VHH binders against Formyltetrahydrofolate deformylase 1, mitochondrial (PURU1). Designs and how they scored, part 11

Target 1, 298 residues: Formyltetrahydrofolate deformylase 1, mitochondrial (PURU1), of Arabidopsis thaliana (Mouse-ear cress) (q93yq3)
Amino acid sequence: GESLDSSVSPVLIPGVHVFHCQDAVGIVAKLSDCIAAKGGNILGYDVFVPENNNVFYSRSEFIFDPVKWPRSQVDEDFQTIAQRYGALNSVVRVPSIDPKYKIALLLSKQDHCLVEMLHKWQDGKLPVDITCVISNHERASNTHVMRFLERHGIPYHYVSTTKENKREDDILELVKDTDFLVLARYMQILSGNFLKGYGKDVINIHHGLLPSFKGGYPAKQAFDAGVKLIGATSHFVTEELDSGPIIEQMVESVSHRDNLRSFVQKSEDLEKKCLTRAIKSYCELRVLPYGTNKTVVF

## First folded at step 23 (VHH)

Design NA4 (from N6 with R56K V99I V101I T107R)
Fold by OpenDDE, fold request of step 24:
Structure NA4 (fold): chain B 298 residues (1-298), chain A 122 residues (1-122)
Amino acid sequence: as target 1 above (298 residues)
Amino acid sequence: QWQLVESGGGLVQAGGSLRLSCTASGFTFSDYAMGWYRQTAGNEREWVAFITRGGKTTYADSVKGRFTISRDNAKNTVYLQMNSLKPEDTAVYYCAARIYIVYSGTRWEDYWGQGTPVTVSS
């Protein structure tokens, strides 16, 4: 019987904790002690305490022994602290143990964001489970994207929409088991009823720099305005179009030598990166609500 | 510490008007949606009016057309103008700051004031 050499150094695994409550003395100490008391080691700790606003935000990265600190106890211990401070948010993620976020991707005709996301996903740079792709445009089965989806067992749902019927109930049924939704150039407006029905976060990519270039033609607006910077914006979806809290923005310089086509192309490149980053940030618990229309992004 | 202080309540005759004020402190007022609720003894708190950060207003059907919610960010104050008051409007009125947990509007928590009593006599 090979003596299982008990000297195997405990494998420490990474965890992340985010916390949001009203500001109080000693919060950081309590949260840190929680981790330390269980033999965990804090690798990083970010705190946001705005001036003239009695709120406290934190994000910690730590490593711990899952044998000494079982996953369920991790939640319990942080929850105890959350209750003490009346926390609005207290979430732990242990990437090596916890299931990846389940997402659905919604898009229309443009697939540049989808393609980028699939690439990143394949490369392990986007830690999500893509449950399905939903589009109001049909695609040929022999396309690169469709073949990719098929190979990976990701269903593509063509949902034909009209002005009169956006088939939101059908979409809702398809996405009911997801953790959040991603609108990757989905050019349909989701109703308040849909958002309420879904009850979870929806992340959108807008192909303009919000709040200045709302609507369906931000590139044209930017071009006509003679701007020297164009951008893409990832934001949470609210009932009000293009008005949700911003998660990520990216910009690029343009000049008089650019035309509308180049504006669009540059925008698409920004959109891909911006959306991917936003999703990653979200999955890593870097994004927290700040007021009604802002975010804290650690 | 977050504080919401309501004022302007009192006794008014049916058909009369009152203006309630709620002054906020301890947080960035302009970053939060605000609302008014009312509660009678033994009953659940009832939503009356809501104003978003951007100034979009919504009203309960029972007060629509009679009540107006507004905000002054410079004064950290939300108002409820109540016109054409009815005896059924008698309640303690509470101001609330809404804290969204989910931006889709499906998960939130309200921070409450102490309330101001409104009595409408027949």
Scores: ipSAE 0.281, ipTM 0.676, lowest interface PAE 1.5, mean pLDDT 92
Fold by OpenDDE, fold request of step 24:
Parts: structure tokens; C-alpha cells; sequence
Structure NA4 (fold): chain B 298 residues (1-298), chain A 122 residues (1-122)
């Protein structure tokens, strides 16, 4: 067997680990040692230990030699620590080796979020695999969006919905192989049964600043209220409408010179950015549950 | 350390009432949904009542109209008011704090108390 020339500098690859457990002494040390013992170098380490709440959160970024520390062993080593502390979350991602998250995008008539996501995706700024686009709005094949999807082999599923039939079973079948869902202005309420059936996270973009401007017309509400700030909110979808834990919020100033149209336009600009950032954060393991209705976002 | 301590259990005659309390410590109580469960010997733990962070309540069919779950965030306490008790309500009652793993509410883990026994005598 030809001795692979020892002169090739070991290729170090990046990894990320997130950890959530009840607080205990020595967790950071154990997690750090785990990486160090295998020759890894920690590049960043963030810890969140709230006062009066016996919980521990961490996110580490590290580089390691996959030859010295095989991917499977990485999981095993962290899992051992997870078991020791009864961790609720322990997840490792190695972006260069691990498959990208598979997602489906759900939308209605408005496509500004979709367009933004597709652009970011194309530019490599959104590290996901888009499995399909599902919409209750039919689109002509000659549209820019449809051509893009076709070019990239992303199927577009028109799912005609009515108030009486949301065709959730059909949608569920289409998205069964995804890691999480993105509602990009889908404007339909997903039932508890759907959410339970899907069993994974669903990220929504709300075109208002939650919790203040719920519902289908947040821009109008904001306009009528005479606010000086409008916003968009990306959050996890729960059974309760517009009430899931918030991942990201973006805001913009408005004034008396603005009208309802400009409110909507500004909102759309915020929505697409907010959603994209939220998805990126999620994929980078920056988002963890904090209680019932909050998040830790590293 | 997270702790849930149940109290208020005991012996009561059929038709009587009990109020169970569960006091939480070691975590931010207001951030968690809470529930009550009950278990009899040889049987699986049964869901009794649930209260969301916002105070929305749900009940098992077997206790609807008789039991009331409530919470006091200032006291870090969840309550179960049990009225019109029946012998069938005899069980060890457990308080639980729900920790969501998936935000959609489809995956969670419950942190449990030690339980308080309730005996309803016919």
C-alpha cells in the first residue's frame, strides 16, 4: 500500500456543536475536552446560563481533522456527554460533510420572500436544499420564478385549497422527506393535526411585528395605529396562530409621510430579509428552544 | 436543580373535593406549560389536565367539568382543583413541566414531580 505522503498538511474542517441541558458544574470543561482530546481547535464558544433558571446552553465552533476524528465518532463522543447530563439537545453539524437541510417552501400569491430565498440560495448564502415549492396559487410557466425553479429542478406544486379543504394530507405527503418547512407568506393556517403529523419544525414569516400586529393585515393595523416603527417577524409555527417562539425580527422607521402602500412595501423588504436570516440561523444551529415560547439565538 | 413538589393529596370521601398544589423551583416557571397526570398501580400514567404558558386549559374527558387547573406565576405554583371526586379518581397525581424540543409542539419532554397520592373512598 503506497504510503500516502505524510507531507500533506492535515485538512481541518469546521464543525458546530450545540448543547442544551440542565445546568451542572463542569459542562464546558467536558465539552471542550471532547474537542481537544481529538485534536480539534475551538474557534468560538458561546454559553448562556440564565440566572434563576437551571439551564445550560452552548454553541461551539471548532475545526478538526476528520481523519483523526471520524464523523461518526464525533457524534458518539458528544452523545456520551449528552447522556451524562441528560441533554435535551445535542447536535453536531459538519457543513462540509453533512447533507444540507432539506426544506419545502409554502406560499400563496405573494412571492417576494420566495424570490429572495431563491436568490440567496443561488448565491450560496442560504445553505439548504429546496425540495419543492408548494402554493395555493397557480403560476404561469413563463414567469421568472417558474423558469428559475424549472432550471434548477425544483418542482412547483399547485395545491388548490378552499376554506373547507386545505388539502393538508396532500401537502404532508409532499413534504414528508424534508427536515423543516418554511412558510413564505402562505397565508393559510396549518392545523394542529398537520403539525403533529409533520412532526418537525415549521418556520413562518409574519409581515408584522409580533406579538402586537397579529392577523392578516398587520400593515394596516400599524398604519392606523400611527406607529413609527414597523417590522417583520420570523417565528416557529405552533398550533396557536402567530404565537410561536420568535427567531428573528427586523424593524424599519416610518413616518407621517408614509402611506399604506409604502408600509406594505417596507414590510415586504423586511420580510424577505428576516426570513432568510432566520433560516440561516436555524441551519447554523444558532436557534434553540428556551422555555415554551422563547428562543436562544446564538 | 429543577424541582416540582406536589402537595394536597390525601384521603377523601366520594363526592368530596381536594386541591393539589405543585410548586416549582430551579427554573423560570412562567416560561413553561404545566400539566397534571395520574397513575395507578400497574397502569400507565394518564394525562389529566394541561395549562399553557398563557393560561389556556385542557382536560381529559374523564375529569371535564369536575377538575380545574390553574397557575400562579408569582408563586411558581400550578393547582388542580378536584371536585366531585369519584373512587375512579384514586391515583398518584404528578405535576409536570413541559419542555418543548420541537417548537411546533409535537415533541416535548416532561419534567416530573414525585407525586402526591389521592385516595377516594367510596
Amino acid sequence: as target 1 above (298 residues)
Amino acid sequence: QWQLVESGGGLVQAGGSLRLSCTASGFTFSDYAMGWYRQTAGNEREWVAFITRGGKTTYADSVKGRFTISRDNAKNTVYLQMNSLKPEDTAVYYCAARIYIVYSGTRWEDYWGQGTPVTVSS
Scores: ipSAE 0.018, ipTM 0.369, lowest interface PAE 6.2, mean pLDDT 91
Fold by OpenDDE, look of step 23:
Structure NA4 (fold): chain B 298 residues (1-298), chain A 122 residues (1-122)
Amino acid sequence: as target 1 above (298 residues)
Amino acid sequence: QWQLVESGGGLVQAGGSLRLSCTASGFTFSDYAMGWYRQTAGNEREWVAFITRGGKTTYADSVKGRFTISRDNAKNTVYLQMNSLKPEDTAVYYCAARIYIVYSGTRWEDYWGQGTPVTVSS
């Protein structure tokens, strides 16, 4: 009986690490060594060291043997380095092992972003678990979107809101077990109390190019202004409306031949793409805070 | 309420040994990395040693080989064994719990005890 040399090549799995600390000599070496010492191989390494700020940002993609480097040890090893350098951020994701981010989607009447997200989600291009959809508009159960949600066991919560009552406590209860929220044209302002109560990141899509064209009618503003470029902006939500750190922006050319309707249509196309990309970037640990109101996006 | 209570500080001669203890309450001790800092009057607090949840230790260069950090999760206690003490080790020593916060990214901050003074005489 020929001894089947079961040299089963170790199954290597991908990991991602992001790091933010005060700049110091040897950080890259230490981080690289951490991976190498455990038999891991770095596939990609991106570093951002601004000239005028004593800060260090990095994102690494690597493969490793989970038998040689158990997931818990991965965290411990990077945490050790984080402690040494007083890191402000140090996060590891192992997509094949770690649970997907749980999200809730908040929207109003328009569903173009929702539809796009659901399509991408179904195709595996949006690595999230959608826990629920919350809207201040009721939808017929026989719509394509509603059937999709039902088929996939994603609850749709109609939460009737008024100017006087935004029902934030009810919403908070629905989303308390999520990792982050996505506002897909929710068109409601979340209060500071809600944001504090939730305590996690909220990503919004604005249907205009921020910091310009804030508010509820950016397409009209753009049209009236006679701009030649329109855009969509995905950003983190802060207490200040449309002012959070920007994650993603997309733009498209417009001309004098465009009318308001075409502006809106073009905007919607940008919005759904922009939001999807922003969410993907976030889930892939590509987005880090930079300063008080900016982001590093690797 | 989170509490960290340091003990074991005192006067010791150069070359001597001292063991500090920090007892934690009000939080799940095993979920947090723990550490020791020290501070002298007029100076910034400097880290001395850390121990991860899993027990991995790191030390400042100034104390490496002389100090040992350990933890007992059953007792919610972190220890700092200090050997071969030097006058330069004179400081108030603070116990810290490292708290990681996910808020617009992962951040961390330390929760501190009240400190215990260590004086090493020449």
Scores: ipSAE 0.008, ipTM 0.277, lowest interface PAE 8.7, mean pLDDT 90
Fold by OpenDDE, fold request of step 24:
Structure NA4 (fold): chain B 298 residues (1-298), chain A 122 residues (1-122)
Amino acid sequence: as target 1 above (298 residues)
Amino acid sequence: QWQLVESGGGLVQAGGSLRLSCTASGFTFSDYAMGWYRQTAGNEREWVAFITRGGKTTYADSVKGRFTISRDNAKNTVYLQMNSLKPEDTAVYYCAARIYIVYSGTRWEDYWGQGTPVTVSS
């Protein structure tokens, strides 16, 4: 039996672990030891322990040998620690092994966010599996976007909606196999029943700087107010409109030389970047709930 | 350590009133939605009332119009004003801090107090 040449350096692969529990002494030590004991090496470790709030958040990046530390055992080992501390969150992602998050994109007429996401996705900068695109607007099949979707086998579902019929049941059926939803300027309010029925996270892009400039015309509001900064906000969707916990915000300066059109254009540029970043952060396990209205973003 | 301490329970006659208090410590109270539950021996805990961080309230049908949930963030306290009490309201009442796992509000875990007993005599 030819001695497998011991000279091949073990291939180490990256992993990420996020942890959320009540604060206790020794958590970092235990989590670090878990990785080290299996021959892993921690590349980064971020901890958040707020004052006057007995909570512990952590995110670690590490490399490990999948032969020495099989993927299933990785989960088991961290789960053991999670149980010990009564953790609310303990999630591991190994990007090279784990399936990408499955998402559906919902949008109306505006497709700038969709286009940006597709570009980033194609470039490997958005680690998601796009299962479908859903819109309440029909698009011609010969458009660049539609051709792109067709070429990549991403179905486009035209779901005609009215004020009286939002066809939420149909949408639920289309998105049942997704991990989370993305509202890329969908401009429709999802009902509480829909959110409950779906039962997973929904990420929205708002074309304004929340908690200000809510509603459908934030650019106009900003323009009328004479602001010097405009922004976009990515947040989790709750039953209350534009009130979910914020994940990401981006801003840009404006001046008296700007008009409403330039406000809208600048906003669109912010929106697509903001949403993409938010999704990436989510997929990289950077986003955790902090209370009911805030997020920890590592 | 997170703590929820309920108080105000006791014996009351039917038609009477009680005010329960739950004082929180060890966490930022204002960041969490709070609720009241009740449990009788051998039964599952029943939801009674809920108050969001912003102060939006919801009630079980069985207590609607009789019970009022409120909160004082400065005192880290959630209250349950119980009026027109009935023998059927007899239970151990638990305060809970709700921790959402998903922001759609479909998944959460509750941190519980030790409970305060309420007995309504006929």
Scores: ipSAE 0.024, ipTM 0.448, lowest interface PAE 4.3, mean pLDDT 91

Design NA4 (from N6 with R56K V99I V101I T107R)
Fold by OpenDDE, last read:
Structure NA4 (fold): chain B 298 residues (1-298), chain A 122 residues (1-122)
Amino acid sequence: as target 1 above (298 residues)
Amino acid sequence: QWQLVESGGGLVQAGGSLRLSCTASGFTFSDYAMGWYRQTAGNEREWVAFITRGGKTTYADSVKGRFTISRDNAKNTVYLQMNSLKPEDTAVYYCAARIYIVYSGTRWEDYWGQGTPVTVSS
């Protein structure tokens, strides 16, 4: 009886690792060896070593056997390397095993970004768990968006805000179990206390091309200025308004034939795409801090 | 390698002035926020002043109105002008480059110099 050695080929699964430390010789070799020693295969490796700045950034994509290299051991092995080099950042994601990032969406009246995000989310193009939607605008339950949220078990929280009371404590309570926040045209300024209280990243979409056209009316400013390009900017939220590190920007040409309405429409199209791209990049570990107000985006 | 070298410390009489300098090398100075801290023996290091990349300054209450932090990006140097010095200001002063770990600025790591001693006599 020929023992059919059913050598079930090990199913390899994908992983991502990002690394940030002071520059040193042999970092890439060490990180690569870590993966190889466990039978993993590197599919892609990107490195950023700026001139005149003694820092090292890397992002690797690899496949590995989770039986040979258990998930907990993956973290431990990379952490050992991180300690050796005094790494400022060392993060591994295994999308097929790790829980998706939990996020909350904050918005005001405009919902074009929300709608786009929900569509992408539904299509599997936005790998997040949406825990809730928070808005300072009440919506009818029979709207397409509200029905969608209900169908998918995503709570909608109407939080009435005033100029005097932004109800930040209430919002903090609602988002305490999230990994990061997304401001999808929330149009409210979050206080420093809120940001400190939350203690995690907040991604915003600005409906203008930063650092220009700050504030609540960037389309009008752009129109009045006679620009030939308009844009949207996704950035991290800091205490300083519209000044956080930029993650993504998108632009579109405009002309003298455009009016303010068309500016706004074009801007909205850019906003929803820009924000979605930024979130995806974040979730894929493509975004790292660079200095105080810049990002590395792999 | 990143380096921060403090200078300008010494002995000064109460009411006097001193200017500390910290020169950075090995990194793009203009991309980082800088700060001054001080520490006395047996105590924790305390924050004194901070300057952002853009030049926004903040101070501890104990030094407000007396100390001024500034930076010269062309010289890769951060300064601490200390006026109206008091015996309570006696400490080792440390320069720090701040590296943010989270984008919100709620988590960071400081890279430190070796420090420069300041003694204010009564």
Scores: ipSAE 0.281, ipTM 0.684, lowest interface PAE 1.7, mean pLDDT 92
Fold by ESMFold2, fold request of step 24:
Structure NA4 (fold): chain B 298 residues (1-298), chain A 122 residues (1-122)
Amino acid sequence: as target 1 above (298 residues)
Amino acid sequence: QWQLVESGGGLVQAGGSLRLSCTASGFTFSDYAMGWYRQTAGNEREWVAFITRGGKTTYADSVKGRFTISRDNAKNTVYLQMNSLKPEDTAVYYCAARIYIVYSGTRWEDYWGQGTPVTVSS
């Protein structure tokens, strides 16, 4: 008699691991052996060891069978290696089964960053859950953005602020269950007390190329000055204004062919693209600070 | 390998002054913010003072006006000048290099020195 065999094809899912510790011989070998011993296959592996700092950073991307290597066992296995090397950070994400990062979006009057993020989120191109949108400006309920938020069940919170009362305790309550905050053109300065009370990452967008051009340089002033290059910077927020580690920077050429409207369009386009790319890189575990103001972006 | 070595601790009478030093090696000192912490037996470490890589300083309320943190990037050294010392300032003092981290429930991790004891007597 004849028998028919078929090979069961396992369902493989992607995982990402980032690792940060003091540099030592054999770290890559141990991390890669951990993945291979469980039947995982590495699709990408990136390493950075900065000169004169004796620290090790890595990001691995792999596929694995979650039946053979259960999600909780993945955590345990990497934690064992983290303990061996005294790791400062060791993070695993499995995007197909882990909950998406939960974020809140803060903004003031201008909504070009919010609109771009909402559209990218709707299209599945921004891997987050948006818990709410918070603004110090009230918006009419019949505007496009407000109808979008209502359709998708995303709360909009108007928090009336002044220079003397930034309402930061109210904002902290609204964002307590988020994984990080995004400042999508929020024009109030967050206090040190807010940052300490929140305790998690805050990502901002700045119009300009930090550390140069700190503060405001309105598009009209740049247009009148005849600049040939404009930029945008997305960075982590720290207690030093506009001095946190830079995640992403973008530049665009401008010329005499740009009227004021075209100039403003290009500037806003840089800001929204820079911010969304920074958020995506963060969510994919590509951003690792080193030093106070530097990053590895794998 | 990263090292932070504190010095300058000792015994001092109340109302006196003491200057602590912490010398760093094995990393680019000027790229990191530095802090001082203190700890009594059986208690958690308490933050005392912080200095950014650019020299901006902050202090715990309990030491504000009495302690001054400073840094000398050419000597890879952070200092804590402690004036008007009180018996409650008695502790082991640690310097730390502050490392920003992401994706965790905290924004910072600290790399610690070994500590230098300070005793303030009446």
Scores: ipSAE 0.304, ipTM 0.623, lowest interface PAE 2.8, mean pLDDT 87
Fold by ESMFold2, last read:
Structure NA4 (fold): chain B 298 residues (1-298), chain A 122 residues (1-122)
Amino acid sequence: as target 1 above (298 residues)
Amino acid sequence: QWQLVESGGGLVQAGGSLRLSCTASGFTFSDYAMGWYRQTAGNEREWVAFITRGGKTTYADSVKGRFTISRDNAKNTVYLQMNSLKPEDTAVYYCAARIYIVYSGTRWEDYWGQGTPVTVSS
């Protein structure tokens, strides 16, 4: 005969749900009832309703028993509520079950952001699968970063580009199986055709606080101008250049004690930290654009 | 509730002009990029013109030099000035607000008005 072991406790796992719709009475009650009716428990609930926009954004963190509330049923239950409210977006992730987001990293010559992301990824602090690294610069196989990529089985794709031929169809083929793209100091402007063809989110890192210095030698320009603050901005890439919704910004003070070399080093340190934090926030479902250029960051 | 209300459509002779207006309510108009689309019977909606929140404009090749999109953020209104109209411009014209979406298979959706018919006779 078979028996049930009453000493076995259910294993509870975390889930995250984000919801975006026109504002209405009862949304929180309905979403929370959905979770509670299946024996789930809410550990955190954030809501934002922008003034004069009549829209509702929420992010909930909850724990649940995946035997009692199977992963596919979680999707179906939230989708029923999404249809009831005509939701523009309803996304659930269960990190212990769901596959990690697959990303590709694009860069040009400077690799400080790539190196930081690889270190965070190796340390288990960046919850992604890196499918490949793509660059318009060839790198020698004996460099530290190239040896790292080989050791970990991450392909490096050299795609030689010019200002007249950005090779965007080749890049599209390389990234077709990714969930989003990360521009880790990729110095080419992606075309509207690329953005349409890719169709998914693209996250960039920009030198400085937007708007930034223009013209050649941006670090030299800032140094010569005698600025006292430097910064970095990570944002979504949209059809409007450098105007996409900002995900994260960071700043640092500089002074007369900084020479050009230390300016560049401080700027690079900001860029790598800013991009890494933006990617974590995105993967944790904390970032929701509203309007054309704003975000909620829960 | 979000609302986009188009006006200014009607019957016009070839070579004539019309000015379409679209008045927005229920949201902060200045936070959104706006566009005009048109649809003929049996066809998909066709993009006509787009204006960013900062005022940068783009146009479909078929209307360049004849149509002008503009916006007045103080009046929550986007306009389409249509000059040198041709019978091929006959369509229902729709105003749209662009809403950016993340974590999905698309990067944006448009919120549509009800449309205003434009007929250009020979």
Scores: ipSAE 0.329, ipTM 0.624, lowest interface PAE 2.5, mean pLDDT 87
Fold by ESMFold2, last read:
Structure NA4 (fold): chain B 298 residues (1-298), chain A 122 residues (1-122)
Amino acid sequence: as target 1 above (298 residues)
Amino acid sequence: QWQLVESGGGLVQAGGSLRLSCTASGFTFSDYAMGWYRQTAGNEREWVAFITRGGKTTYADSVKGRFTISRDNAKNTVYLQMNSLKPEDTAVYYCAARIYIVYSGTRWEDYWGQGTPVTVSS
């Protein structure tokens, strides 16, 4: 019997690169040449140059041979181009090699978003590692959610809060080893000090279509206003309440046959789907802030 | 090409007033929150004031009640009205456009102007 040297067989894996800089001549040519020069093949390439803003955004999907183009060299090669154009952001992910993003989930009393995210995560449809769940509401250990968390080894942290002490330092310690934070109906406002101390992205779900119907009771406001559409908004958290860049919005029709309870039920169904989609888009590097309140979503 | 050009700096006596302007070009000014920062020699730039797209303002404790930030979207200009000036307000003042970023471990970067010097004599 004879043997074959497997080192000559190409093994191609997917990579994703996002790029954000001031617009300039030749950016696409340089980025595509970087990939092609290493034997990579571009499968998709999206570009957005907003009108009147002189800024460039791109997202490329490609396949490459990690033996010919090692993971660290991929970073170095794109960093060289980023320096050439003074890029504001340049990020590469190689999902088959790179660790999944680590997240923590924060919530208060309602768990419909948490439950949906846990189900999607279990089904392999949400590409994250969930490090813990944090809530300012205690839950009995025999509930379905708590049994799920225990079965999968996901810690649940009850952080009892008061008006005088939101315990943000305790929360910061619990989440320090995460890549971003998800507010899955966390009903307390994170302070500017928290956001500065955390320093990484925070993604929220809001019940309602921002900027309309801000405040704590959007379903009742929508019901009282007689709207024919309701919705949910997922957005980045900034120091301005409910004003961060919107990632995803979802809508549903309502009619005179809906009472307040059905408005709430439909809103909750939208919230869980909207948040899950926003997180997935973020993890796939599809979301880039644009201005202070807008996003490019490729 | 993005540009932020500050003007209105100069020498003023303590207790006096000065109005700084920063004119933007090359981007849609109304899409961005704006801020003022200041820097003394050998120190990091310190935040002074911030104004959102919608006009909500915030201030550093050291300038509250004395400084007012405002914006005129029709003129692509942000202003800093500085009253009751003190010698410790002496610095180079920079305007900045806030750019939110993701995936980088930092939530935003500021795009800076070239600065305008302000000297407050005792």
Scores: ipSAE 0.318, ipTM 0.647, lowest interface PAE 2.8, mean pLDDT 87

